# Designs tried in a protein design chat: VHH binders against Glyoxylate/succinic semialdehyde reductase 2, chloroplastic (GLYR2). Part 39

Target 1, 314 residues: Glyoxylate/succinic semialdehyde reductase 2, chloroplastic (GLYR2), of Arabidopsis thaliana (Mouse-ear cress) (f4i907)
Amino acid sequence: LAYRVYSSLQSTTPSTRDELGTVSIGFLGMGIMGSPMAQNLIKAGCDVTVWNRTKSKCDPLVGLGAKYKSSPEEVTATCDLTFAMLADPESAIDVACGKNGAIFGISSGKGYVDVSTVDVASSILISKQIKDTGALFLEAPVSGSKKPAEDGQLIFLTAGDKPLYEKAAPFLDIMGKSKFYLGEVGNGAAMKLVVNMIMGSMMASFAEGILLSQKVGLDPNVLVEVVSQGAINAPMYSLKGPSMIKSVYPTAFPLKHQQKDMRLALGLAESVSQSTPIAAAANELYKVAKSYGLSDEDFSAVIEALKAAKSREA
Key: E = the ipSAE of ESMFold2; O = the ipSAE of OpenDDE; V2 = 0.75 times the mean of E and O plus 0.25 times the DockQ between their complexes.

## First folded at step 26 (VHH; framework vhh_enristomig)

Design bb1 (from aa3 with A33Y; at its last look DockQ between E and O 0.70; V2 from the best seeds 0.00; counts 0 for: pae E 7.5 > 2)
Fold by ESMFold2, look of step 26:
Structure bb1 (fold): chain B 314 residues (1-314), chain A 120 residues (1-120)
Amino acid sequence: as target 1 above (314 residues)
Amino acid sequence: EVQLLESGGGEVQPGGSLRLSCAASGFDFSDYYISWYRQAPGKQREWVSTIYDSGDTYYAKSVKGRFTISRDNAKNTLYLQMSSLRAEDTAVYYCARVYQRDFYNYEDSWGQGTLVTVKP
C-alpha cells in the first residue's frame, strides 16, 4: 500500500492566470532596465506597485496602471513579491538595507528578487539581511540591456531560495526569454565569471588570428568576414574585429575587469582542481596589456600585448 | 528630439587647458552613458572617454591622465577637462549618447562638434 499515492489524490493546482492576478508585485528602481521590466509586468495584467528614488520616474508606470509607494519599506510591506533593479551594488544595498529599506517592510511569507548586477559579497549581504526577516531571497542578475528589457527577452541567471525561484518564474517569463536556476546565492556571479573567462580566451585567440593573417600577407578584414560566415562565428568577432584591425578600443568592457575576471576564474578553478590552461595563457596577455597602460580600454586591446612580444621591439 | 550641443572649443597654447561642455536635452540624461570622441584633420574619428550612469569613467590610452570626463545630472551636462594639451589633440570633439549591450557600445546620437586647436 503506497501512502504517497493517496496524498497526491487530494491536491489542487492553481491556474497560471489566477496566480498572476492575485500576487502583488513590488518593483524597486525605474531606471533604463527597471522601467521597461515593470511595464511588461503591468501590460501582462500583474498588480504592480513601484518605487524610485526620483519619484517622477514612476509617472509613466503609474500612467499604465501601477500603484506608487514612497519608500522601499512601504513597497515590501504591501507586496508579496518584490523585484529590485538598481544601477550599482551600493544602491542595491541601500534600497534593501538602508533607511526605509526593503528589510523594514518585508517578512515571512514574502520574497525579494534582486535583479541588479552586484558582486558576490553584496548579494550575500542583501540575502542575509532579507532572510533574517524570515523572507525568501533570490538573486537574478540579467543578461541583456534596454532593448531586450523592452521586448521581454532578458536572460535571468538566478540563485537562492528554490521556492522563490518557482514562485517568481511566471513573472521572469514575462520579462525574459529564458531563466536558469543555479543553486546557492553567488552562483549567478560565478556563472558570469566562467562565461567571461571563455570570452576573454576567445578574444585572445582571435587577436592571434588577426595578427597571424597580417604577417602571412592575408587581408585581416577578409579573415573577419570568413569567420563571420562559418561555424566559429560569434557576434563579438564581427563587432570587435574591424576596430581591432584599426587599433581602436573604445571601452565597452574594460580590459582591467576582463583581467580581473580571468584571475578570479583561475582562482575558482584552483579551488576545485580544474585545469584551465587556455585561460591561464590568455590571462598573461591581459596582464601584459595592462602593463602597457591599456587598463581602461576595451578588453579587445589585448591584441596589443601580442604586438609588443614580436613586432615593436625589432 | 535628442539634442547634444558641444561648446568650449577654441585655440590654446601647448601645455594649456580647456574645458568642453555638452548640453543634453530630449532624453533622461541621468539614465545614459555618454562619450567623447574626436576627429583630427585627415584622420578617422577616435574614442576619447566614456562616463557611465554609475559615474565610472574610462579613457583612451592617448588621453589618460591628461583628460577628465565628468557629468552634472542636475544640469544635463557632460564635461571634458583637458590639460597638458599637445598639437596632436587638435580635433573636432563630439559628444555621443551611448547604449551599452553586454560587451559593446552603440552610439545612437551625436552632437555637431566643437573645434579645439592647439597652436603649433
Scores: ipSAE 0.013, ipTM 0.531, lowest interface PAE 7.5, mean pLDDT 87
Fold by OpenDDE, look of step 26:
Structure bb1 (fold): chain B 314 residues (1-314), chain A 120 residues (1-120)
Amino acid sequence: as target 1 above (314 residues)
Amino acid sequence: EVQLLESGGGEVQPGGSLRLSCAASGFDFSDYYISWYRQAPGKQREWVSTIYDSGDTYYAKSVKGRFTISRDNAKNTLYLQMSSLRAEDTAVYYCARVYQRDFYNYEDSWGQGTLVTVKP
């Protein structure tokens, strides 16, 4: 049964370079993620106007041909479509709704796309404020880090106004390898929680596998290799496995953040009466690991929770 | 060229304090995660602490509550304030620039290290 991966490669007809140039693009936030995203738009030939709290962060983009405005308000006043990539919910709200914020410049016929990672409540708040102006809103949190941003390989988890999604799609394709429309505002954030829940659960399962392999006399390094070549391969196994075996957990994604995400995901599940027993079990392990003082270490340190449980049975 | 240069190492008595510095050049220091590592004689290099561009800090369990990582972006300098030093803290301490991808940290540049010796 050939699992036809319906990669709906909807051949989005390459919006002719000419069509991309007709839409004025604003980009708010020139941080680690925002700067390379905006650069990609510029390189693609888009008309981009940039803003950042620290003006000097815009200089490289201006050097590439971007326009500069002194406030989010000015950017949204002059641009048809504005992207925002801020570091945290507070910043996202401030830039959108604060003094000289985006809402004061934006109006009917324009769109605001928040690609920041924010909580559901913040997204809804920003959405409401933007929409109250008559403008359209789209949340588009991203899966990926700096390198994917630089490479235009982000995954956009979008939700909100569908017409704006359609309008923004060509630009999202410049900055990312894939985009998903998930419906109502908040669903983007929800998707991120679900994904992180899966990630946490997978790590816990992998940790069990490592310990079991050792217990039965197998080389756990060989396990990592076997897994890396099979159907269950994930970058995190190959990258973190060796360190897990050595019981070293340099922080990349803090365990406390993973546990938080587990908690939030379980809350989400509860809110819709969905059973998630695997995630629940995994969450308990992360809680135990936190109690061991491993909160700041990498989430792969969850394996330590499993090691301790053995000592209590012995 | 990216350069990292550690300093501030030396001999100290148990319970003492020491402050390490890492001078960075050749890149935009403010845009990177920077980490401290250490390697004791005959042991593997181990992670000590990381500071994000946001200023968030993270510590290994072994040093948490005793060590403080900080940065001065204006000076392109990373610091590690060490207190309540123990014999087991004896190591060469390294600073490293960190590049994160797919929830994994890549140390793409290292300093030469500075020796910290904790001995009575």
Scores: ipSAE 0.645, ipTM 0.900, lowest interface PAE 0.8, mean pLDDT 92
ESMFold2 (binder alone), look of step 26: mean pLDDT 83; pTM 0.838

Design bb2 (from aa3 with Y104W; at its last read DockQ between E and O 0.41; V2 from the best seeds 0.00; counts 0 for: pae E 6.9 > 2)
Fold by ESMFold2, fold request of step 27:
Structure bb2 (fold): chain B 314 residues (1-314), chain A 120 residues (1-120)
Amino acid sequence: as target 1 above (314 residues)
Amino acid sequence: EVQLLESGGGEVQPGGSLRLSCAASGFDFSDYAISWYRQAPGKQREWVSTIYDSGDTYYAKSVKGRFTISRDNAKNTLYLQMSSLRAEDTAVYYCARVYQRDFWNYEDSWGQGTLVTVKP
């Protein structure tokens, strides 16, 4: 019995270093995040063409073998797939849609992947402008800092045209450790809110556990160890627990931003009539911590909202 | 070899000012967040301030409004401008290189410290 039909299931996406070089990649924006992302694509063997508002920022990329073009339009005109990593929504819109912008060079058969952090309305605007040319659009905001960008360890929360997600996947895999397709444009931002809502709720409950353990005469350092060895283990508990016990909150993610994300997630929940009572209670603790002047400290400082007033001053 | 060398400590009167420096070598300084910590005699080390490669700054409640963190990437140097100093600011001050994972700080290299004494 011969099953030769199975050979027709092979993928058409790039799978080797030489195959990666057959897709022309544009990269718009050589800032602190964009530069290392583009460098990883070049080092993996991709055919990369770069642009930046300040040309000299492209010099390191050209030195690694990238091509340079003098406008976003020229990049998209010569590339199959173009990534954009801009600092803010105004810049992202200008690069896509402004004078000499990407829309003037992009056309049917091409794709635009915006990896910038923008609001939902800006992403929808860029999507419409790109798709009006006949091209495909994907939003792909990232999670991670400069070091994960350099190490190819970013997390991509993508939404938009599914065929473009599939075409972009090998290149996202070079720049990151994981990627998710979330449907229509706007769902990337929504996923980020839901994830951060869960994280904020986890921190609040962990803070209660630390304080309760102390009140009943247990060693909270032992609590952190016990949690780390069981089914409820999460890296956050092991990484934050020791500092929280010492009342030290060096800022990695500001408490004010966690509180903002809780507020926005509760608004999203209201808009679809989803009950989120644990998040609502946790948000009240973050609001109390803000009132204590802890807005700029790490979000783990939420534990201070649960302490008696005299202990906070000691 | 990663090296962090603090300087600028000394004695000051209450309400006075000092500027601490941290000279960095053996790594690409501009790529890292850097923190100041302090340790008073007989007490645990406490976080003071962090500056990120983006230039964003964060402060512990106890120093916010009195201390200013800054960096000069061309000189590979971190600074802490301290003003309105109080007796409780007396400590050995350390700089530390920060490894960043999404939402986490991990200090992976420390200086030897510089002593700041605020007179009673």
Scores: ipSAE 0.055, ipTM 0.619, lowest interface PAE 6.5, mean pLDDT 88
Fold by OpenDDE, fold request of step 27:
Formats: structure tokens, C-alpha cells, sequence
Structure bb2 (fold): chain B 314 residues (1-314), chain A 120 residues (1-120)
């Protein structure tokens, strides 16, 4: 039974600017991602109330017309829909469930959308605590960094209460270029891990290809060009390939973070008894690269692990 | 207009220390990641270090443990503290503004560079 994941591109009719202003929006966390996301909502004409641990980080948003509250509790008490963008799982849990946390202000009829990148267990924990208040919960981790956030070009990987997804959809469309509903809480985090696992594996494979091309007397730059025009074309090949050939790896996505994601993805696979031998092999390369002191370099530096292996065989 | 201006270069003996500065103007400095690069004579430009707007720092293997990147947002200035300098650290050092995308960075603005020479 081919689970037709109906990406129902339901063209949510552009809620008229007037309809967006009728829902009170809370936004918790004014970091590098949260601030531009909230700004986009404000610019779109939304009624936004902001909070951050460091109050001064809210000042730019207040200057744009946002309201300010002194705690997550106060924000959720006054807002229909609250977004949270925190830096780590501990912060996400603390803001949601800690002292003066969101759970103390939120209630039935309200929604909490956590766009933080957290582990599955943390997401489930926050979901449970929010739902115990009678409120709805949506996990919505994002793909994209600061620039996509600023440009409203994020990808939202959502999971949880479907009615809240539907309610949040117009606001997600302001902050992002696409959104996916993935079912039960935890699936958003899982999707992110799976995607990053694939990315890491693909990079390792590409690195092998570069070295093999060189070994057989082909121009690796021509390989990059051929790949860019074929069925396996991906931006990361065209963008990182030339630098890899030159053995230059300026940090963009640190190798240590890629390796962490590989580890987590393998753990996920193990938990469901799914074999992932390609990812496992790739992870070993990333571990080797880390051991060579390349943790801070771009994850494309994994090619150096392959070069070292060759030297040991010679 | 976005401007980056490096300073602090000079001659230093092996094992010595030097502090570079990069003065930024024409944009909100606090909102951007900034990187150091270097180019030795006859060699390609290489990445040295990056500091993000969050304060996170990253270093090339070749300089890790010896160099420290930092920033003062109030002064719109980037710094590179270099210690235990080696002959191979001789290069023109550049600062660059970084745009972070999805697993890819763009450097869209560069300084003119400052020369560091490590010699006995």
C-alpha cells in the first residue's frame, strides 16, 4: 500500500491581510533565526507579541510595532498562537515548561508551535506538557539558516495536531517557501535527521567520486560539471565540488555537526531495527575526519578521511 | 556601501604574537558572520576562522589552538589574535562578510587585506 503522501498543496487561499491581523501571535526567542522570522510576521501585518531571555533583543521588534511581554507565560496567556524558536533542547524545554514557562499561560483554544530544532524525546515531552493544558501543539523544525529566515524562504517540517497546522499555515507561508505535515509528534525531528543523513552520505559518495576520477586520469572539474547537468544534480555538488578539489573547506555546515546528525540518524534507525549500511559507512568517515582535527571545517572535508585511508594502503 | 578594512599586520618573529583588526561599516555588523582568510605568496586563498552573529567560533585545523577570533559589535570590529606564529602563517590576511544559507555560505564583501610576515 503505497502511502501516497498526498502533499496536498492545498493552495491555502492567501488569507487577506485583514484575516492575518485577527489572530494574536506570540513569538518566543529572538535569536539569529527567531528575530528575522518574527520580523517577517510583523512586516506582513500580523499582531505579534515577543519575548526573549535577554530583553534588549526584543527592542528592534518593538520598534517595528511588536508588543512585549516579560515571560513566556504572559505571552501564551495573551496570544492565540505562539511560536518558539530556541537554540537547544534544554532552552526549548525551559521556555515551554520551566519557571514562568509557556504551559502556565496557555489554555484550551490556543496553540503552541515549536520551530526549534530538538530531539524527538524533547519534542514529545513539550508536546505532552502543552497538551495537558488543553492547548494544541505543533512541532515545526526548519530547514534553512539565517538568510532563508530573513528572506522568508524556510522549509517547515511540521508534525502534531492537524487543526493547529491548518491554523498556523498562513503564518508559516509568510516565514517559509514550503511546509510539510508529517503526522505524529517526533516525525519532524526524524525527517530532519533522515534528510541530513542522506546529505552526509551523498557527500561521502561524491568525495569518493572525485578521488576516483582523479585516480583514473579524469579532470575532477569536468566531473563536477557533468554531475551538475545530470540526474544527480544537487546544489551542494556544484557549490562545494570546486573547493573540495582544491582541498579548501571553509566552514558552512561544520563537519562535527554533520557527524552528530549521522550518529543520531543511526540511533534512530537502530531504534526501529532498520538497516542503514551506507550511512554507517559514511559515519565512520566523518569520525575519522573529526579525529584528524577537521571538526570545525565544512562537512565536505570528509574527503580528507578518504585521502588518508589511501595513504595507509600504499 | 559595505566596507571592511583590515589592520594590524606587520613583521613578527617565529613564536611571536600579533593581533589583527577588521573595521566594518555600511551594514549592521552584529547581524552577520565574519570570516578571516589568508593568502600566502604563490598559494591559493585559504579559510582561517569564522565567528557567527551568535558568537560561535570555528577554526581551520592549521590555526586551531593558536588563533582566536573575536568581535566587538559596539565598535563594529572583528579581531584575530594570533599566537605561536610560524613561518607558514606568512600571508595577506583578509576579512569577509558571510551570508549563511542552507548548509552553504557566501562571502559577498572583502577587505583589501593586511600583510603578516613571520621571519627570524
Amino acid sequence: as target 1 above (314 residues)
Amino acid sequence: EVQLLESGGGEVQPGGSLRLSCAASGFDFSDYAISWYRQAPGKQREWVSTIYDSGDTYYAKSVKGRFTISRDNAKNTLYLQMSSLRAEDTAVYYCARVYQRDFWNYEDSWGQGTLVTVKP
Scores: ipSAE 0.784, ipTM 0.956, lowest interface PAE 0.5, mean pLDDT 92
ESMFold2, look of step 26: ipSAE 0.017; ipTM 0.539
ESMFold2 (binder alone), look of step 26: mean pLDDT 84; pTM 0.843
OpenDDE, look of step 26: ipSAE 0.481; ipTM 0.837
ESMFold2, fold request of step 27: ipSAE 0.016, 0.012; ipTM 0.562, 0.547
ESMFold2 (binder alone), fold request of step 27: mean pLDDT 83, 84, 83; pTM 0.834, 0.837, 0.835
OpenDDE, fold request of step 27: ipSAE 0.740, 0.770; ipTM 0.940, 0.951
ESMFold2, last read: ipSAE 0.013, 0.041, 0.011; ipTM 0.535, 0.588, 0.464
ESMFold2 (binder alone), last read: mean pLDDT 84, 83, 84; pTM 0.838, 0.834, 0.838
OpenDDE, last read: ipSAE 0.765, 0.773, 0.770; ipTM 0.948, 0.950, 0.952

Design bb3 (from aa1 with A33Y; at its last look DockQ between E and O 0.04; V2 from the best seeds 0.00; counts 0 for: pae E 8.6 > 2, placed apart)
Fold by OpenDDE, look of step 26:
Structure bb3 (fold): chain B 314 residues (1-314), chain A 120 residues (1-120)
Amino acid sequence: as target 1 above (314 residues)
Amino acid sequence: EVQLLESGGGEVQPGGSLRLSCAASGFDFSDYYISWYRQAPGKQREWVSTIYDSGDTYYAKSVKGRFTISRDNAKNTLYLQMSSLRAEDTAVYYCARVYQTDLWNYEDSWGQGTLVTVKP
């Protein structure tokens, strides 16, 4: 059964290096994610203007050939397409709509792409404010962290104005390995919740597998190896499995955040009357793990919730 | 060259307090997550705490409520305030620069460590 991987990779013909240089790009936020993203654009030959609250954070990019402006307003006033990567919803809103914010410089014919991870409400707010200027808006939260950002391997979950998605696509391809257009603003955030819900559920299932393997006399390390070579392979199993077996959970993604995402995803499911019993069960485990004081540890610590349940039956 | 240098270790009585420092150089300290680890004799190195560039802090269950991680970016220094120390806290404490990925944190630079001994 040839799994037709519908790689709709429509190879958008690499816009000739020459076409990329014709669009002036703004980039707001030179944090851990924004800086490498902007660097990739610069390295690709894009005309990039950068801004950050802390000016010195722009220095490396300026050294690479980027232009600098002193405010989001100035950036959007001078650039055709502006990206924003801020650390939190408050910052995202402030940069977009606050004093000297993007909305004061942006206008019809221009685009604002917010790649920040924000809540749905914040995204909608920013979208409205941007669009009220006549400009286009695209939500584009990312899957990936610093390394993927550096490597240009981010996954963009985009939503909003389709024309802006099309315009931004070549630049997203510089910064990421894939991009998805998901329709209306808010769908990007929703996708993230769904993905994280699945991740949480998978981890819980994997944790059960580890414990079951041990119970039946199998080497759980061998289980991790077998899983890594099979159809259910996921990077998280190989990376976290050995540590789980050793009951050590150095934090990569905090358990409390995973549980939060589970809660939010279940809320989303409820709002549309969708049954998600596996996620619901997993969420209960994460709640138990939190109650054990494991909130700050890696979400893989959910296995501890399962261990404790055994002791009560015993 | 990236350098991390721990200090502040020593002997302390159970229930006592100690403050560790980690002096960083050779990189933009403010842009990195920094972590404390510890290794007790005959045991594996274990994660203790991490502070993000944003200032968010995370703690292992074993030290939560007793230890406080903090940073001074102006001084390029990481701190670990330890209180209510226990015998099981006896270890060499290391600071490490953290490279964060989606699924895993990598420590790409380590200090030499400072010894903390909790003994009656």
Scores: ipSAE 0.601, ipTM 0.883, lowest interface PAE 0.9, mean pLDDT 92
Fold by ESMFold2, look of step 26:
Structure bb3 (fold): chain B 314 residues (1-314), chain A 120 residues (1-120)
Amino acid sequence: as target 1 above (314 residues)
Amino acid sequence: EVQLLESGGGEVQPGGSLRLSCAASGFDFSDYYISWYRQAPGKQREWVSTIYDSGDTYYAKSVKGRFTISRDNAKNTLYLQMSSLRAEDTAVYYCARVYQTDLWNYEDSWGQGTLVTVKP
């Protein structure tokens, strides 16, 4: 079991340190996720050039040995392979295609890897613009937050030009614990939505279980213990169950983001006439939890949507 | 490299006490939830207790009131103080670092385990 997990999720090792320094790496966006990702590349010996809208966020990276350029265009003009990690689809499009954007510096023989895209249409737009220059494009949305990014434990859901996937693989292995190649652009974002839809539905079902156990006079802490011992075990049940029972929701994945992903997944399902009734019901619970002001709490706060109004005040 | 090294297991009489330790290295210990799990012969691993980075503690019903989880962030060490031990507490005890944020950011690192035997 341990061998199966590691070999299937970490099948590619990075190149030697000297070979990593041969490829000039650009990195656009030094936010909460981008900064630690770029730092891991620098620490592994990569030749990294950085850019960020707020210049001062690049200073720690330059202190670690990164080069700086004042625009996305200048980064892609001087780098072989450029990663982009931006906060939202609008920023991702602007950095790629806007004023002084990446498309004006990138050309045949170079690659652009967008790790920020969660929106299929935006990824397709950026792909078309990049590929019109003769360059290669890979979408590689990442699941995770600051800590996995710092630890080099991200999971990449990639899609796009296969040769670019192969070229990028050593660098993805530095920043993450596994990577998947999913074919055409858009499939990475779609896979992320489907996985998040399942996760959100699982949490909603678990929340029902906790409350039902309480209502029938069972100890919900024993419920958590029982489910940990069988086929329905999921790590999040053991780790979030105790805090859910205490009605405490320290934010690891904001409820508003889970609800947004449910909505987008339902839209994807509609576009191909796929029935997803469990996800539809779960999404209604997330919407109710948002109406209670829980948008910034952990998505496990969805349990509050199932409580009677009086019990929520206790 | 991430390492979790359990110690303090041994034989004890019913009603006795034992303190388990887990020495952690290779990560920023203070930023993680750390848990104890146990596995009795012929059973699946089961959760025992978790301590959050906030210091909040949680326990399985079978050990609540008898076991106390704690952490010393200055020494990168997790503890499990076990008291009022029973035969059913006999198991290999594992320390686990788990990080739960969202989708794919589940990280798990496990120690090798330490055997606790409560003599009948």
Scores: ipSAE 0.012, ipTM 0.338, lowest interface PAE 8.6, mean pLDDT 85
ESMFold2 (binder alone), look of step 26: mean pLDDT 85; pTM 0.850

Design bb4 (from aa3 with A33Q; at its last look DockQ between E and O 0.70; V2 from the best seeds 0.00; counts 0 for: pae E 8.6 > 2)
Fold by OpenDDE, look of step 26:
Structure bb4 (fold): chain B 314 residues (1-314), chain A 120 residues (1-120)
Amino acid sequence: as target 1 above (314 residues)
Amino acid sequence: EVQLLESGGGEVQPGGSLRLSCAASGFDFSDYQISWYRQAPGKQREWVSTIYDSGDTYYAKSVKGRFTISRDNAKNTLYLQMSSLRAEDTAVYYCARVYQRDFYNYEDSWGQGTLVTVKP
């Protein structure tokens, strides 16, 4: 059964290099993620104007040919399409709506694409403020980290104004390997929660597998290898499995954050009367792991919750 | 070239305190997550603490409440303040630059380590 991965690779006809150059692009935030994203746009031949709270962070981009403006307001005043990549909701709101913020320069016919990871409420707030100016808004949080950003391999989870999505699509394709339009603002954030919920549940299941393998006399390292070669392969298993077996959990994604995401996802599920019993069970394990003082350790430390449960049954 | 150099190790009595330093060069220190690791004799290297570029800090359960990680970006230096030291804290301590991808940490640069010995 050929799983036709309908990769609707709709070959968006490469917008001719010439079409990309006709749209003035603003980019707010030159952090770990923003800088490489903007660089990719520049390298692709886009007309990019950059801003960052710390001006010096723009210097590398200017060296590559970017223009500089001294405020978000000035950027949005001069650019047709502005991207924002900020570190947290507070910063995202401040840059969009604060003093000299984007809303003061943006107007009808222009677009604001917030690629920051923010909560649903913040996204809605920014959306409203931007739209009140007559401009269009698109939420576009990303899946991926610094390396994917550098490599133009991000996954964009977009939501908001469809026309802006269509307009932004060629630029998203420069910065990412895939993009999804998810409808109403907030759905991007929701998607992230769902994905992280799945991730948390998978990790818990994997942890059970490790312990079961050990209990039945199998080498858990062989389990990791077998899993890595099969249909259920995921990078997290191969990368974290060996450390889990050794009971070491250097933090990459803190367990407390995973548990938070589980909680939020369950809340989301409840709000729509969706049953998620696997996630619920997994969440209880993460709670237990937190109670063991493992909050700061990697979320893979959830396996410790399972180990302790055995000691109570004996 | 990326360089990390640990210092501040030595002998200390149980319950004592020690401050480790890691001097960084060859990269923009402020843009990176930096971590402390330790390796006791005959044991595997273990994660101790991490400080992100954002300033967020995380600790292994074994050292939480006793150790404090900090950084001075102006000096390109990472610190580990250790208090209430125990015999089990005896190890070579390493600092590492960390690159994160897909919820996995890659330590792409290591120091040579500094020895901490906790003994009566």
Scores: ipSAE 0.583, ipTM 0.872, lowest interface PAE 1.0, mean pLDDT 92
Fold by ESMFold2, look of step 26:
Structure bb4 (fold): chain B 314 residues (1-314), chain A 120 residues (1-120)
Amino acid sequence: as target 1 above (314 residues)
Amino acid sequence: EVQLLESGGGEVQPGGSLRLSCAASGFDFSDYQISWYRQAPGKQREWVSTIYDSGDTYYAKSVKGRFTISRDNAKNTLYLQMSSLRAEDTAVYYCARVYQRDFYNYEDSWGQGTLVTVKP
């Protein structure tokens, strides 16, 4: 019954405000996402120790009551549970495994939760290095951006050691509105790929709707409003629709990256014999938009792939 | 107080070059996505270029290959190097602090603008 003992140990972690202060929390990375996440933990009464490559980024958190340590190693040595929020896979690996990295302070009985956005291979590498110390590992990439991070409204797509997921859950609830446990490390990245495939297909369909409404003499601004009030509403329609009608595509998610995600999702679908014809058709539109030189614009620029030649910009 | 101050605008001939600067203060510049926008007379404001806190850069189709955005985080300064200027580049150029929500950008602070005039 070793599994039952293991899961019971982790399922008894504290979940009330007073109990939250009994777990020492490390937080590595005080960037645009990490700083508000750590601030929310401090404001909820957690015992938080912070680190950042640029020490002055920690000053606001220290001012709110956080402790500071000068290396990832020192943070993990003094904390029960450490979160890491780094900008890219190379930084995430370096903070975890590099010189003075988290692996040198972490050990059995401790946990490492990487909330960074990294590729599957990087997450597996960090997982192996952490688990070789006897510690537990959880990947927890987020859905959401700066404002949801400030508001405690992130969505966590977690995978890894289930007991660590259970121990981390109260803290994820402080920083986000929902969390999902997806099993083995790598499944978080896969879930994001599937979600982004749906997002790309939705944008292509929305673009068709805008152009059709214009062609039949309807006001596309009214279309956006009607969509926002009905069963098919999605925040991105309300947020991007007005700009798309104006043919303005300031980059929030690059079209080239959406096209890449469509390609990767189609490859994943092929590997398991899953039909995804809507994504396949949408991917062709993203390829056309790339051929128009729109790779660096927002993925909503996919609407340009559908426009009549005389309405296109020279 | 968040402040963004553009400079470096002026009058140039077609094919010429200018370098715009945007001095930022009142916030942690290195943590933010910053963008250039422009507004020609009688036209709506349009996006020109964005640089992320990561250093990744993105450009509107109309300026790609001619304009280069960059940042100096030590000096809290954003730059736009403009080359091969055309008459249609005549506009007031603005820098903006940008935050991202659900894959959409929101501009929450703007500079006063600097005028670029490309003579016919």
Scores: ipSAE 0.012, ipTM 0.493, lowest interface PAE 8.6, mean pLDDT 87
ESMFold2 (binder alone), look of step 26: mean pLDDT 84; pTM 0.837

